# VH-VL binders against Protein cereblon (ohgt), part 23

Target 1, 230 residues: Protein cereblon (ohgt), of Drosophila ananassae (Fruit fly) (b3m1f2r157to386)
Amino acid sequence: LSRVPGVDYLEHILFPGEVLPFMIDGSLFDDEMPGLDGLIFGVGFPLMQPPEDNPHKLYGVTCQVYEKGESGRQLVFYKSRALQRIVINCDDIQGPPQYIARNPTSKCFSKVKILPEYFLPEPLKCVDMGSMSRFRDIPSMRDKYRRYQLSSTPWPADACQEYAYEEIVERARKKLEIHKIDTMPRCPIQLSFWLVRNLHLTEKMMRLTFLTDSVNTRLQLIGSTLKEES
Below, E stands for the ipSAE of ESMFold2; O stands for the ipSAE of OpenDDE; V2 stands for 0.75 times the mean of E and O plus 0.25 times the DockQ between their complexes.

## First folded at step 11 (VH-VL; framework fv_temelimab)

Design w5 (from k3 with heavy chain A50I A59T, light chain S30Y; at its last look DockQ between E and O 0.01; V2 from the best seeds 0.00; counts 0 for: pae E 11.8 > 2, placed apart)
Fold by OpenDDE, look of step 11:
Structure w5 (fold): chain C 230 residues (1-230), chain A 121 residues (1-121), chain B 106 residues (1-106)
Amino acid sequence: as target 1 above (230 residues)
Amino acid sequence: QVQLVQSGAEVKKPGSSVKVSCKASGYTFTDYWMHWVRQAPGQGLEWIGIINPSGGSTTYNQKFKGRATITADKSTSTAYMELSSLRSEDTAVYYCARVETLPEYGYFDYWGQGTLVTVSS
Amino acid sequence: QIQLTQSPSSLSASVGDRVTITCSASQSIYYMYWYQQKPGKAPKAWIYAASSLQSGVPSRFSGSGSGTDYTLTISSLQPEDFATYYCQQYNSYPLTFGGGTKVEIK
């Protein structure tokens, strides 16, 4: 779990990689946080219904401020980029979560769990120098170890190459021709989130994709939508 | 501000071991992965390995054939790199550097000042 | 492992010159980064995700590329830009760096 300042609520789902403009009080971060550039804050999606097994959870994204706009008024324009999907236990939220977008003078804080962008059927081979390595070869603990490995292993991009998604890309390209969009991200992670927004998928599909931890599964879900609509 | 402060220079004999430390401050230690990179005099950069301080998971460059051990102490926000069976070719400046958890953002945004390890008879 | 070949290994240029450095990968990669290093100092993050400038990097720097070919460009070389530049991939383990390009004053 990571402590993330400045939790806010948005009415629509944001995906990692999206640029987010905010108008906030210029003094919002002055005393309590070290600078604005590079500041990471959380944004929650209250309209996103959590899975049944996750009551009292709020899904969202971390955002990083990367540019401060000039303003002659009290409200200052900030550009941020969504970085990672997160889940927040609502019980951990301190203060009003209407920060930045709806109430720029209020602040809240929470611990957040970063959701994995990679979730493979089998974990990559790695050497665990921590306490979990002792369970690697114990049959009864194998699944627990695998779950740990999936959440803790630093995944390289080539892990995504185990699954072919070129066909999905091609279908997406064809679909986007009508919109005169000829380029898309090459990174599978970026692509999986980029496609959701640019293909104008339903809210249901956006939510489903957002809640999917596997980049390959996200792409497959998106791909299935393309087949049905084509 | 984010800082990575490494231990001082080392002079070692061939066959011995060296352990370099990297103390992190200015950020949550467990929120970032820590890498180790070395640079021989007048040469390029070579990746040694990575650790996730949160869980302790590691991955190594196979070139070192098990000679490198990377650890992390969450209580002190310190990462360690130990290299055993030292050779003259291991003479280099060793760097720690942090990286975001997502490979997409996985550039070395902050580096330690470097630790010179000299291996000589 | 993925090999990164930088070209040239060194170049001499004058203040105000346009400088172009290339990095070629042995296979297609998704994540390319650039670093600047001055003598006796640790490398500094310079360009991430192929084309995004690190905070504090002057706008005269730019990065481009995809697949196997990437480029770092300095539109107008300044005195403080004389350094060695490295490309780096995070596509697969082991992580690898280019051989470096030393930009020297003519």
Scores: ipSAE 0.013, ipTM 0.482, lowest interface PAE 9.9, mean pLDDT 79
Fold by ESMFold2, look of step 11:
Structure w5 (fold): chain C 230 residues (1-230), chain A 121 residues (1-121), chain B 106 residues (1-106)
Amino acid sequence: as target 1 above (230 residues)
Amino acid sequence: QVQLVQSGAEVKKPGSSVKVSCKASGYTFTDYWMHWVRQAPGQGLEWIGIINPSGGSTTYNQKFKGRATITADKSTSTAYMELSSLRSEDTAVYYCARVETLPEYGYFDYWGQGTLVTVSS
Amino acid sequence: QIQLTQSPSSLSASVGDRVTITCSASQSIYYMYWYQQKPGKAPKAWIYAASSLQSGVPSRFSGSGSGTDYTLTISSLQPEDFATYYCQQYNSYPLTFGGGTKVEIK
């Protein structure tokens, strides 16, 4: 989205898929603005420290309004859902951004950049060791078989370790109730955000997982939390 | 009608843990953040932490130094607060309380009935 | 952490009196919130956003203030107003409460 109306501040990080309820003064609705149904707006996280190489950036998400709620307090209640991670150049912000909790007027605009979601496949799944495969069932040989497999791959060993995400997914399945597992997305991108929403991560880990564009790295960060809890 | 119903009173020994439940009804559980607050006998109110049930995001009062764990179960509309390494000064009534819209509003429009946790040797 | 100082800590007044409770914050805040708590009961939301009365709160209650200094006033005290009143801030975590003001009817 090149221009997003209603760029507002939120004190906490909001991940794609999360619900963001908010209120707006109902007296602002007129012929030009009869309501917010379906509106896509931006929410920035002003208290999140950006990476040092991007000191003028405001990170956030897009949200889309999907429901008008009940309100008995002069204010109109809306529900929105976070869709995509964004970054905003602070120089592009037109108008005074307001905290969404203070019932903003949606008069702040900005150009936003949709952050990418990169995913690279696991390289070790593409290598068949042939006759060496018969040794993987012998316990004393399993580490040697794995070591040989890593040495034979055309990719760096550190990258191969980083992309072992299937083990991380399995550890997450062990910690989640069966009814949640039935809703687990197959898309690695959606899965990474789903895991953040369904696991308890520290605020530091929430920030790190939000800022990472590599889905592989995000999953590894989540996995490190699962290892620490084991 | 909005209701928050908490689990019953508990007596615990020092060093153990307690898990208090708070079942919500009369509203969409995931639309509102849930706070936990305690009140020691004859004293004022102390904030423990908050959870957003939609995403599971939590923030804690640093006083509890990782002893408190707040969780939510969307399927049962129930929030939980677990406090570990209990000490005698943890004797208090523990409340769950709902925030009207977002945690930035910070006011508690509905409270549970309270759960007395007594920590004694 | 923002400290809230309530004054007085307790008071005794006659029916019909004007009662004023103050809450002073250690830093400037956006809004003060007030709760009423009766013995053995959970607190009730009473005043939000410094001056807005919660539904069902009698009009004899009012709230005012900005910055660091906030006031809850009861214009004509009634017997049912016996309770402890707490102020609460939202400006930063941790959320904090005042020490409470116990109002006793003489």
Scores: ipSAE 0.007, ipTM 0.435, lowest interface PAE 11.8, mean pLDDT 74
ESMFold2 (binder alone), look of step 11: mean pLDDT 91; pTM 0.933

Design w6 (from k3 with heavy chain T101Y L102D P103L E104Y; at its last look DockQ between E and O 0.01; V2 from the best seeds 0.00; counts 0 for: pae E 16.7 > 2, placed apart)
Fold by OpenDDE, look of step 11:
Parts: structure tokens; sequence; C-alpha cells
Structure w6 (fold): chain C 230 residues (1-230), chain A 121 residues (1-121), chain B 106 residues (1-106)
């Protein structure tokens, strides 16, 4: 991995499907994490302002480790992929919020709600992306399996609404042709997040899109930024 | 409060270039596209182009493509519009304007005070 | 590009009059936007999304329309309303404005 350590991911939000190249402390994935063999962790976005109706909420994403690398300084580089948008009730956080303290050795756990309407009763370990001084040992076969899990994990069907988005897709396609991008996901959920990553949206629009639970609304929102050339 | 403050009036000769600045304050600069619109004396409004300060993507009116260059400096929250190969017809008041947009709409909700650019031999 | 045609280009009216300005688009648009401009000043956002008033705009102003035809109405013209009004579309690039309607005092 050629990524520069120390990148502060707290300055921008991550969308499902994005790959996170960063170092993680191996202690982050210990036996205290009961679910998914310790492969899943949460990343919060403390800089994201929640809607007025959720002043005590922390938004974030679940992430799954799927690849291991080594750095020249005996640090282990991990790649993770963001999976699902989550919201955390700050009152449910157990332990010091490491995303606030920026302490790489701190651990905190919380129940999380998978947006839009799903709840994880198991405690999810949250990480601060601001610190890159972490590592863990992961077997090669495990990594392969993890990648498979990432590719096979479906989004809840009820996160989608039944509206036509073909026009939006077409506008997006035209826009992306300029950048020599000719492929996009077919799944509307994946597409909605993929478009955010590949289009040059304002930060406001990115936040709005992230906070939008309806796939069709996300696509419409994104679509509103796509203007045809005439 | 949102404010867009533009640079002062310019007098230019034909064939020269002009660069107008627009300093934004009172809001997060990277949250909104910044557009440029001009108005010739006694005439209507004409859209020149726009920039997303977050990432630097731009859009241009084809009429100005090749002559207009729009840039933004996030560190100073300032947008710039440079117009080259100036002609007498380019004499106008140039405005920067922030665009507010949502699911269904996008409009210029705040404008700079305008910069008069006079092109004369 | 989408052409916007405003009617009339100018009108004379008296204080208290009802004033109606129309803007016709060469093709269907989602929403029309309106701006007020006074001499020597920058345009001001006035009506957005066809019928929503910008903050600070008096309630005597209203907007309506859909498709290709939109209108700005002043129910009772006041002295401060004498200005030029522009319609604008954000459906496609290039963004375009109407030719303007100058509302003058009779």
Amino acid sequence: as target 1 above (230 residues)
Amino acid sequence: QVQLVQSGAEVKKPGSSVKVSCKASGYTFTDYWMHWVRQAPGQGLEWIGAINPSGGSTAYNQKFKGRATITADKSTSTAYMELSSLRSEDTAVYYCARVEYDLYYGYFDYWGQGTLVTVSS
Amino acid sequence: QIQLTQSPSSLSASVGDRVTITCSASQSISYMYWYQQKPGKAPKAWIYAASSLQSGVPSRFSGSGSGTDYTLTISSLQPEDFATYYCQQYNSYPLTFGGGTKVEIK
C-alpha cells in the first residue's frame, strides 16, 4: 500500500462501498467483539452535523477488514470497506469516545442502528480514523473470505423505493463520459453511493445524500446536480 | 451572514485578460457552487460558468469556453474568474453568485456587489 | 439552450396596481426562479422553486406556474417594487435568464 499514514478521515464522510486504507490496532479486534468474528467495526463522523431532530446522534459507517499489508516500520496496513450507514446514540456509547479524544488506544462500544430502520443489538466497536498508528495480524485466507463477505452482503430491500431512476442514470452516464467512466453499478443502492464517490458534489450535497434514507431520494438528490449540456 | 465581496473595477484593452475575485464569508465555502454571471450595460444577465470549490470541478457556458477560467482557493474562500482575449463586447458588470440547491431546485441566493470591467482601446 | 421569454419587456404601473409578469420557456422545466434588480445593484433572489418567496420578500409577491409557463405577480404594487425582474432556469446548461421586465412608475 502506498497510502500516506496519518490521513484524517474525520474531515470527510465515507460512503458505503468505499475502501479505507489505514492501519488498525490489532487490539481493536479482540474477543470483546462478539459479532462477525471481529471483522466489523464502526467509523463515526463527528464533524457531520446531524439533523435538528437528532442532536445526540453520531452518524457513521460499518467497516469490514478485508486486506492486510505491511509498512516498512513494522506496522500493519489494513484495508477495510465501508458497508452500511449507521447512526449511534451518543448516550449508548460505552467507554471513551476515541473519535473525540483521538486516542488510538481507546476503545468504545455502542449499539448502532443501521440506516434506515435496522438495529444491531450487539455492541459495535468504533474507531477514530484520525490515527494511523495501528496494526493487526490477519491470515491470507481470512482476507479472501472477508472480500467475499463484502461482495455478498446485501442491503435491506426496504431501503429502496419503487421509483424510476433511468433518467438519472442516463444523465449520470453522460456526465461521467467526460471522465472516461462508462460503467456503474446496477443496484440502485450501490449506485447511489457510487455516484457520490464519482461525481464532484458539494460537501453539502454529500451530507444530504448520506443522511437520506431513501435510495430513490438519494438518486433524485444526486440527479438534481446533473445538468444536461445544450 | 453570507457575504460575497468582489474585487474593484477594471479597465482593460482589447486582447488583454482580466481576473476578478470573489471572497466568500459567512458560510462554508465548499458547501456551495460559485457561479459567475455578467451583465452588459443596459442588458440582461448572462451566465458564464461555475465552480465547485470542493474538488474544483467546473462548468462553462460554451460561449466563453476557452476564454473563461474559473478557479477557487479554499484556503481563502475566494473564487476567481479570468477572461482572456477581451473584446469591447465583454464590457459588463461581472457578478459572482452562490447557488443554493436541493432536491428540486437550484438558484442564486446570494450575489456579489459586481465588478465593472470596461474594455476600450 | 433553453430560451426564456419574458412578457412584457417593460410596463408602467401605479402604486396599488396588480402586476403580472410572465416567463415562457422553450421547453419544459422543473422550476422557475425570479430575481429583482434595482439600478446599480446586484440582482436579488426573489422567488425560488416557482412559488417560494425568498426570505425578506413581501407577501404581496407570488409565483406560480409549471411546465413552460410561469408567472410572477405583485398583488398591490408598492414604491419599492419598481425594479427589473428576471426569470431564470436551472434545468440545463447553459443557465439562462429571461430578458427582464422593467416595472416603471406611471
Scores: ipSAE 0.246, ipTM 0.706, lowest interface PAE 1.9, mean pLDDT 80
Fold by ESMFold2, look of step 11:
Structure w6 (fold): chain C 230 residues (1-230), chain A 121 residues (1-121), chain B 106 residues (1-106)
Amino acid sequence: as target 1 above (230 residues)
Amino acid sequence: QVQLVQSGAEVKKPGSSVKVSCKASGYTFTDYWMHWVRQAPGQGLEWIGAINPSGGSTAYNQKFKGRATITADKSTSTAYMELSSLRSEDTAVYYCARVEYDLYYGYFDYWGQGTLVTVSS
Amino acid sequence: QIQLTQSPSSLSASVGDRVTITCSASQSISYMYWYQQKPGKAPKAWIYAASSLQSGVPSRFSGSGSGTDYTLTISSLQPEDFATYYCQQYNSYPLTFGGGTKVEIK
């Protein structure tokens, strides 16, 4: 596990790739440190409901400060970018976390577990994991499929492998303005996060898409929100 | 077109310093971090550090702490990397590279041509 | 510090062969980046965000993976593909690269 030098609360879910601007009192820098540039810190989502079997977990992202803006004399503006999904055991938190939008008055530290992003390049049916046995005799694929099976969350029935990757992309294209389509990532991992940013999903769907380590499941959940058009 | 043009090769003695320049053109210099990466002959890539030209903020690989100094001049769109107390193991090709932050997490999308620094007595 | 382990460190292949290169991270990361480097030249961005091809990269290249395990695949080697390939992470400082995989002519 990594240990981050700050853990703050954010009242909404932030996905990897999103920018998190914030402000902090410049006099605190003079007392504790001159600035935050390059710092990696954690942001937790206290309003996101964890999976039922682990009520002491706080989900969030790491963020890295990449820009210091010019602000008023007392407040310093920073930009950070979310990098990785994390989970924190609340019992590991040193100090009370505070909301980043309300100008935290102290630092809060914790160990964090960086969450994986698993993607299987070929479509799978949710009820037929046994068919992956044909991949057991292909050494380059065996470990990846075992990891996927072991690390996958239980798939909701409506999130099963109903849509091919290409079909999800086509449905998304129908919902998006042309200038956004040109920026649509080809990487499935990056695409899954980009889609949640650009499709304005419900809070429930944002929670579900954040919680899974399976990129395949995340994409299927996103696909299920798209209307059938033809 | 984005271009990163570095200063020429240098031969240095142990204990001296070298300052390599990297002139950027074809983009807004202050919108992107500039990184420095080196490659010893026949070896892999090693990250030295970076600067955000907008505010002058820097980050360094701890291996080079105290010896590397990265600076930027906004008026000339030029980044500099100075390495002091040179040792023979500092012989390498030194690259500047731009990091793209926008839609993609930081990767080096454009590289300078490289500057060979040779440290020998 | 996140360590990246590439395998193999070197391989020999013929034009037309299928080649796979792996990169394993010591911790889970969100994205893997790949660079191609030819002798005497600067590295070139090749694959970004695990599987997205940089502009001008031939479609015979593909990238995949997540978490700790990532791959770069060349479906049918061409003469211009003989080079060294590096993986790289940007999840935390210090930025680190894999040791490289040299693809040589058999």
Scores: ipSAE 0.000, ipTM 0.420, lowest interface PAE 16.7, mean pLDDT 76
ESMFold2 (binder alone), look of step 11: mean pLDDT 91; pTM 0.935

## First folded at step 12 (VH-VL; framework fv_temelimab)

Design x1 (from w4 with heavy chain W33Y; at its last look DockQ between E and O 0.01; V2 from the best seeds 0.00; counts 0 for: pae O 11.3 > 2, placed apart)
Fold by OpenDDE, look of step 12:
Structure x1 (fold): chain C 230 residues (1-230), chain A 122 residues (1-122), chain B 106 residues (1-106)
Amino acid sequence: as target 1 above (230 residues)
Amino acid sequence: QVQLVQSGAEVKKPGSSVKVSCKASGYTFTDYYMHWVRQAPGQGLEWIGAINPSGGSTAYNQKFKGRATITADKSTSTAYMELSSLRSEDTAVYYCARGDTYLDYSGYFDYWGQGTLVTVSS
Amino acid sequence: QIQLTQSPSSLSASVGDRVTITCSASQSISYMYWYQQKPGKAPKAWIYAASSLQSGVPSRFSGSGSGTDYTLTISSLQPEDFATYYCQQYNSYPLTFGGGTKVEIK
């Protein structure tokens, strides 16, 4: 999805997987655009200021409309779901995002980059340990096997610590138990966004996780918050 | 006490190969990784690669693009570093260094060999 | 690869001076190590895991830092401390060293 027909703006960060019932100006969409059912549009976060990123970038998400309602003149109620993270280079548009947000009648065009979502497999799982490999999938032998791999293969820190998220999931489960939430997505990509939405992270942490393309790294970031709170 | 004793200085021509040895003693050879690091005259340190003597697994700096080969002989507690297609820029003191583990990572080099000067000249 | 930039590249100090060396990484790292090297000698392990002193290292040495910025500090410089100090990261391959900081006598 490299083309987004329209972009709205929100003050708070949205993550993929969120349901977005909100009111928007119908003028955001041209009459010539395809039907709104299933339409993909963008939502930007003009107030998002990444601490170590280019201030001239506008971050946001793509959203897909699945229901439409009318509420007043030129106001349309949309139910949408966030799909993908996006970034726009503001150098390609006229005016800062904040100005555009405050002037909804302003129209501009820009290239949209879809940010990647990637989950990297654990490097140790890719190491051929010969006859010892048979223990990899045995729960009672898993830890011993991993320790053996660690001792037999020189790995950098980032190749080890980033991939183990089972403990993070367990800590999250415990934390969410008080809220009677006992189900989590199995897909690591979905899980990473699900956790952000359900753990009530700080604004700073939400920004950091949003800016992180690696699912593994997102989970580690989220995990760090769980340790601090425990 | 832990000791790493390296082979003597080498003088090589461009295009040739050199193999430096590092004999370990004072500890169980297979319990620690062996790393190789070089230092050009008056310059800083550059990591070449490492080997786990227990299983023979290796890691390399891709800068050397396959020119470096690290091996280990458990029977003699000796690690080797071979560098092929030598260039003048390969003139350096080459060190073997034992990799100690921290938090299950062989992160730092707690003992070093005395170094082997390899001079590449036409 | 992760670039480590040491500052300064060299410094002149007197015995008794407080000396601070910095190592800046091009990206966040978890494990930083320091080595001391004297002329004609192999490097010696000095500080591991950012802040832990190697056995035999005097207590006047200290290490600190996190993320991208790390420091080695000598509270009171002694004659035997004149050397070159290197930082090293083990966060990702290839392992890399800083350019070194030569501590010279003023």
Scores: ipSAE 0.000, ipTM 0.506, lowest interface PAE 11.3, mean pLDDT 82
Fold by ESMFold2, look of step 12:
Structure x1 (fold): chain C 230 residues (1-230), chain A 122 residues (1-122), chain B 106 residues (1-106)
Amino acid sequence: as target 1 above (230 residues)
Amino acid sequence: QVQLVQSGAEVKKPGSSVKVSCKASGYTFTDYYMHWVRQAPGQGLEWIGAINPSGGSTAYNQKFKGRATITADKSTSTAYMELSSLRSEDTAVYYCARGDTYLDYSGYFDYWGQGTLVTVSS
Amino acid sequence: QIQLTQSPSSLSASVGDRVTITCSASQSISYMYWYQQKPGKAPKAWIYAASSLQSGVPSRFSGSGSGTDYTLTISSLQPEDFATYYCQQYNSYPLTFGGGTKVEIK
């Protein structure tokens, strides 16, 4: 059994920045409904075991539709992008859970908590890369849907002391040469998600890296994986 | 016990049309998209298009635009693909394949028909 | 449209060998699927969502990858693994397949 009811389900974990494509029957829209352009929706990961201290939680991400594919005879291809990690209290889900492609006009709502991204500064300058810059420059995200903003808390001292992101970058570059990947963000937050997307992590490590709110700890977990594969 | 049973092999002359059927059983026909994929002898796989059997909405690979027509009959749980203006390069095995409407599975073909060989000869 | 390049196009290996098949996309994708096809038979669903095994697929198979580079690995090749393996993307219309990798057992 792979499915449990929720807002929308994915059987695998998505990380912020990943693309989630889907095909949907456009005949379910009328002239007053402009389709799904700019829609922000949540997807939950029912197969990801929650931490023991959060037994009634469904972890997931927000996704926003950003592109409508080439139009055909009523079936429409959309692209969405994962924006932020979220957690949903299952008691807060309102309405029947639904698959957006089956019935785009039905409503299923939930109050969500946006998970924070904590990072302690380092001397190397952090710059936004294209994918993160796109989130800043999209006007509809600001006004079209309710969302919760990220908040930050200082990184724990033990994680800061062990943070050697230049070494993690160097080890990742050696591994990524095998898979012909050559674009690395310099921002540590963007880097942590980019590394998860571009490395072949185990299911356990995928869960651990998703569940941590500390970017420094996430980078350490990723770095330890690169050592083990040697 | 999902089954997709296709119509038998066809031999056609250039310039004619062929209509391949795909009868579905063992599931609710209208809950899943039906896709069509072809494979020329000794070659790889090529997507032709898809239909949502609920309501008949379709999408096509632009390569086949104007030549391919995909339809479905809900009362018989049968999908059809018609290819017109046949050429020798249309000689291939034509498959129907079920696509799930869940986000994870929306482009994944979990069950395939047995295939229908269409031979176009002068 | 997204071009998928599989390599190698064919390989010959002994029973017990570790075999790795690569699928490279012309642009970054997040959904990669794999199919196994025996000669004269329809393709069979094999790996979905890059790494999840279809029901009935032996645990010696694994899938991995992200971005533009994806792999299918057989940890210990068995005689029944003789087949052609195809990758497939669902990130952009039209749906596209790789050219296939034929696995032959010596």
Scores: ipSAE 0.210, ipTM 0.633, lowest interface PAE 5.5, mean pLDDT 75
ESMFold2 (binder alone), look of step 12: mean pLDDT 91; pTM 0.938

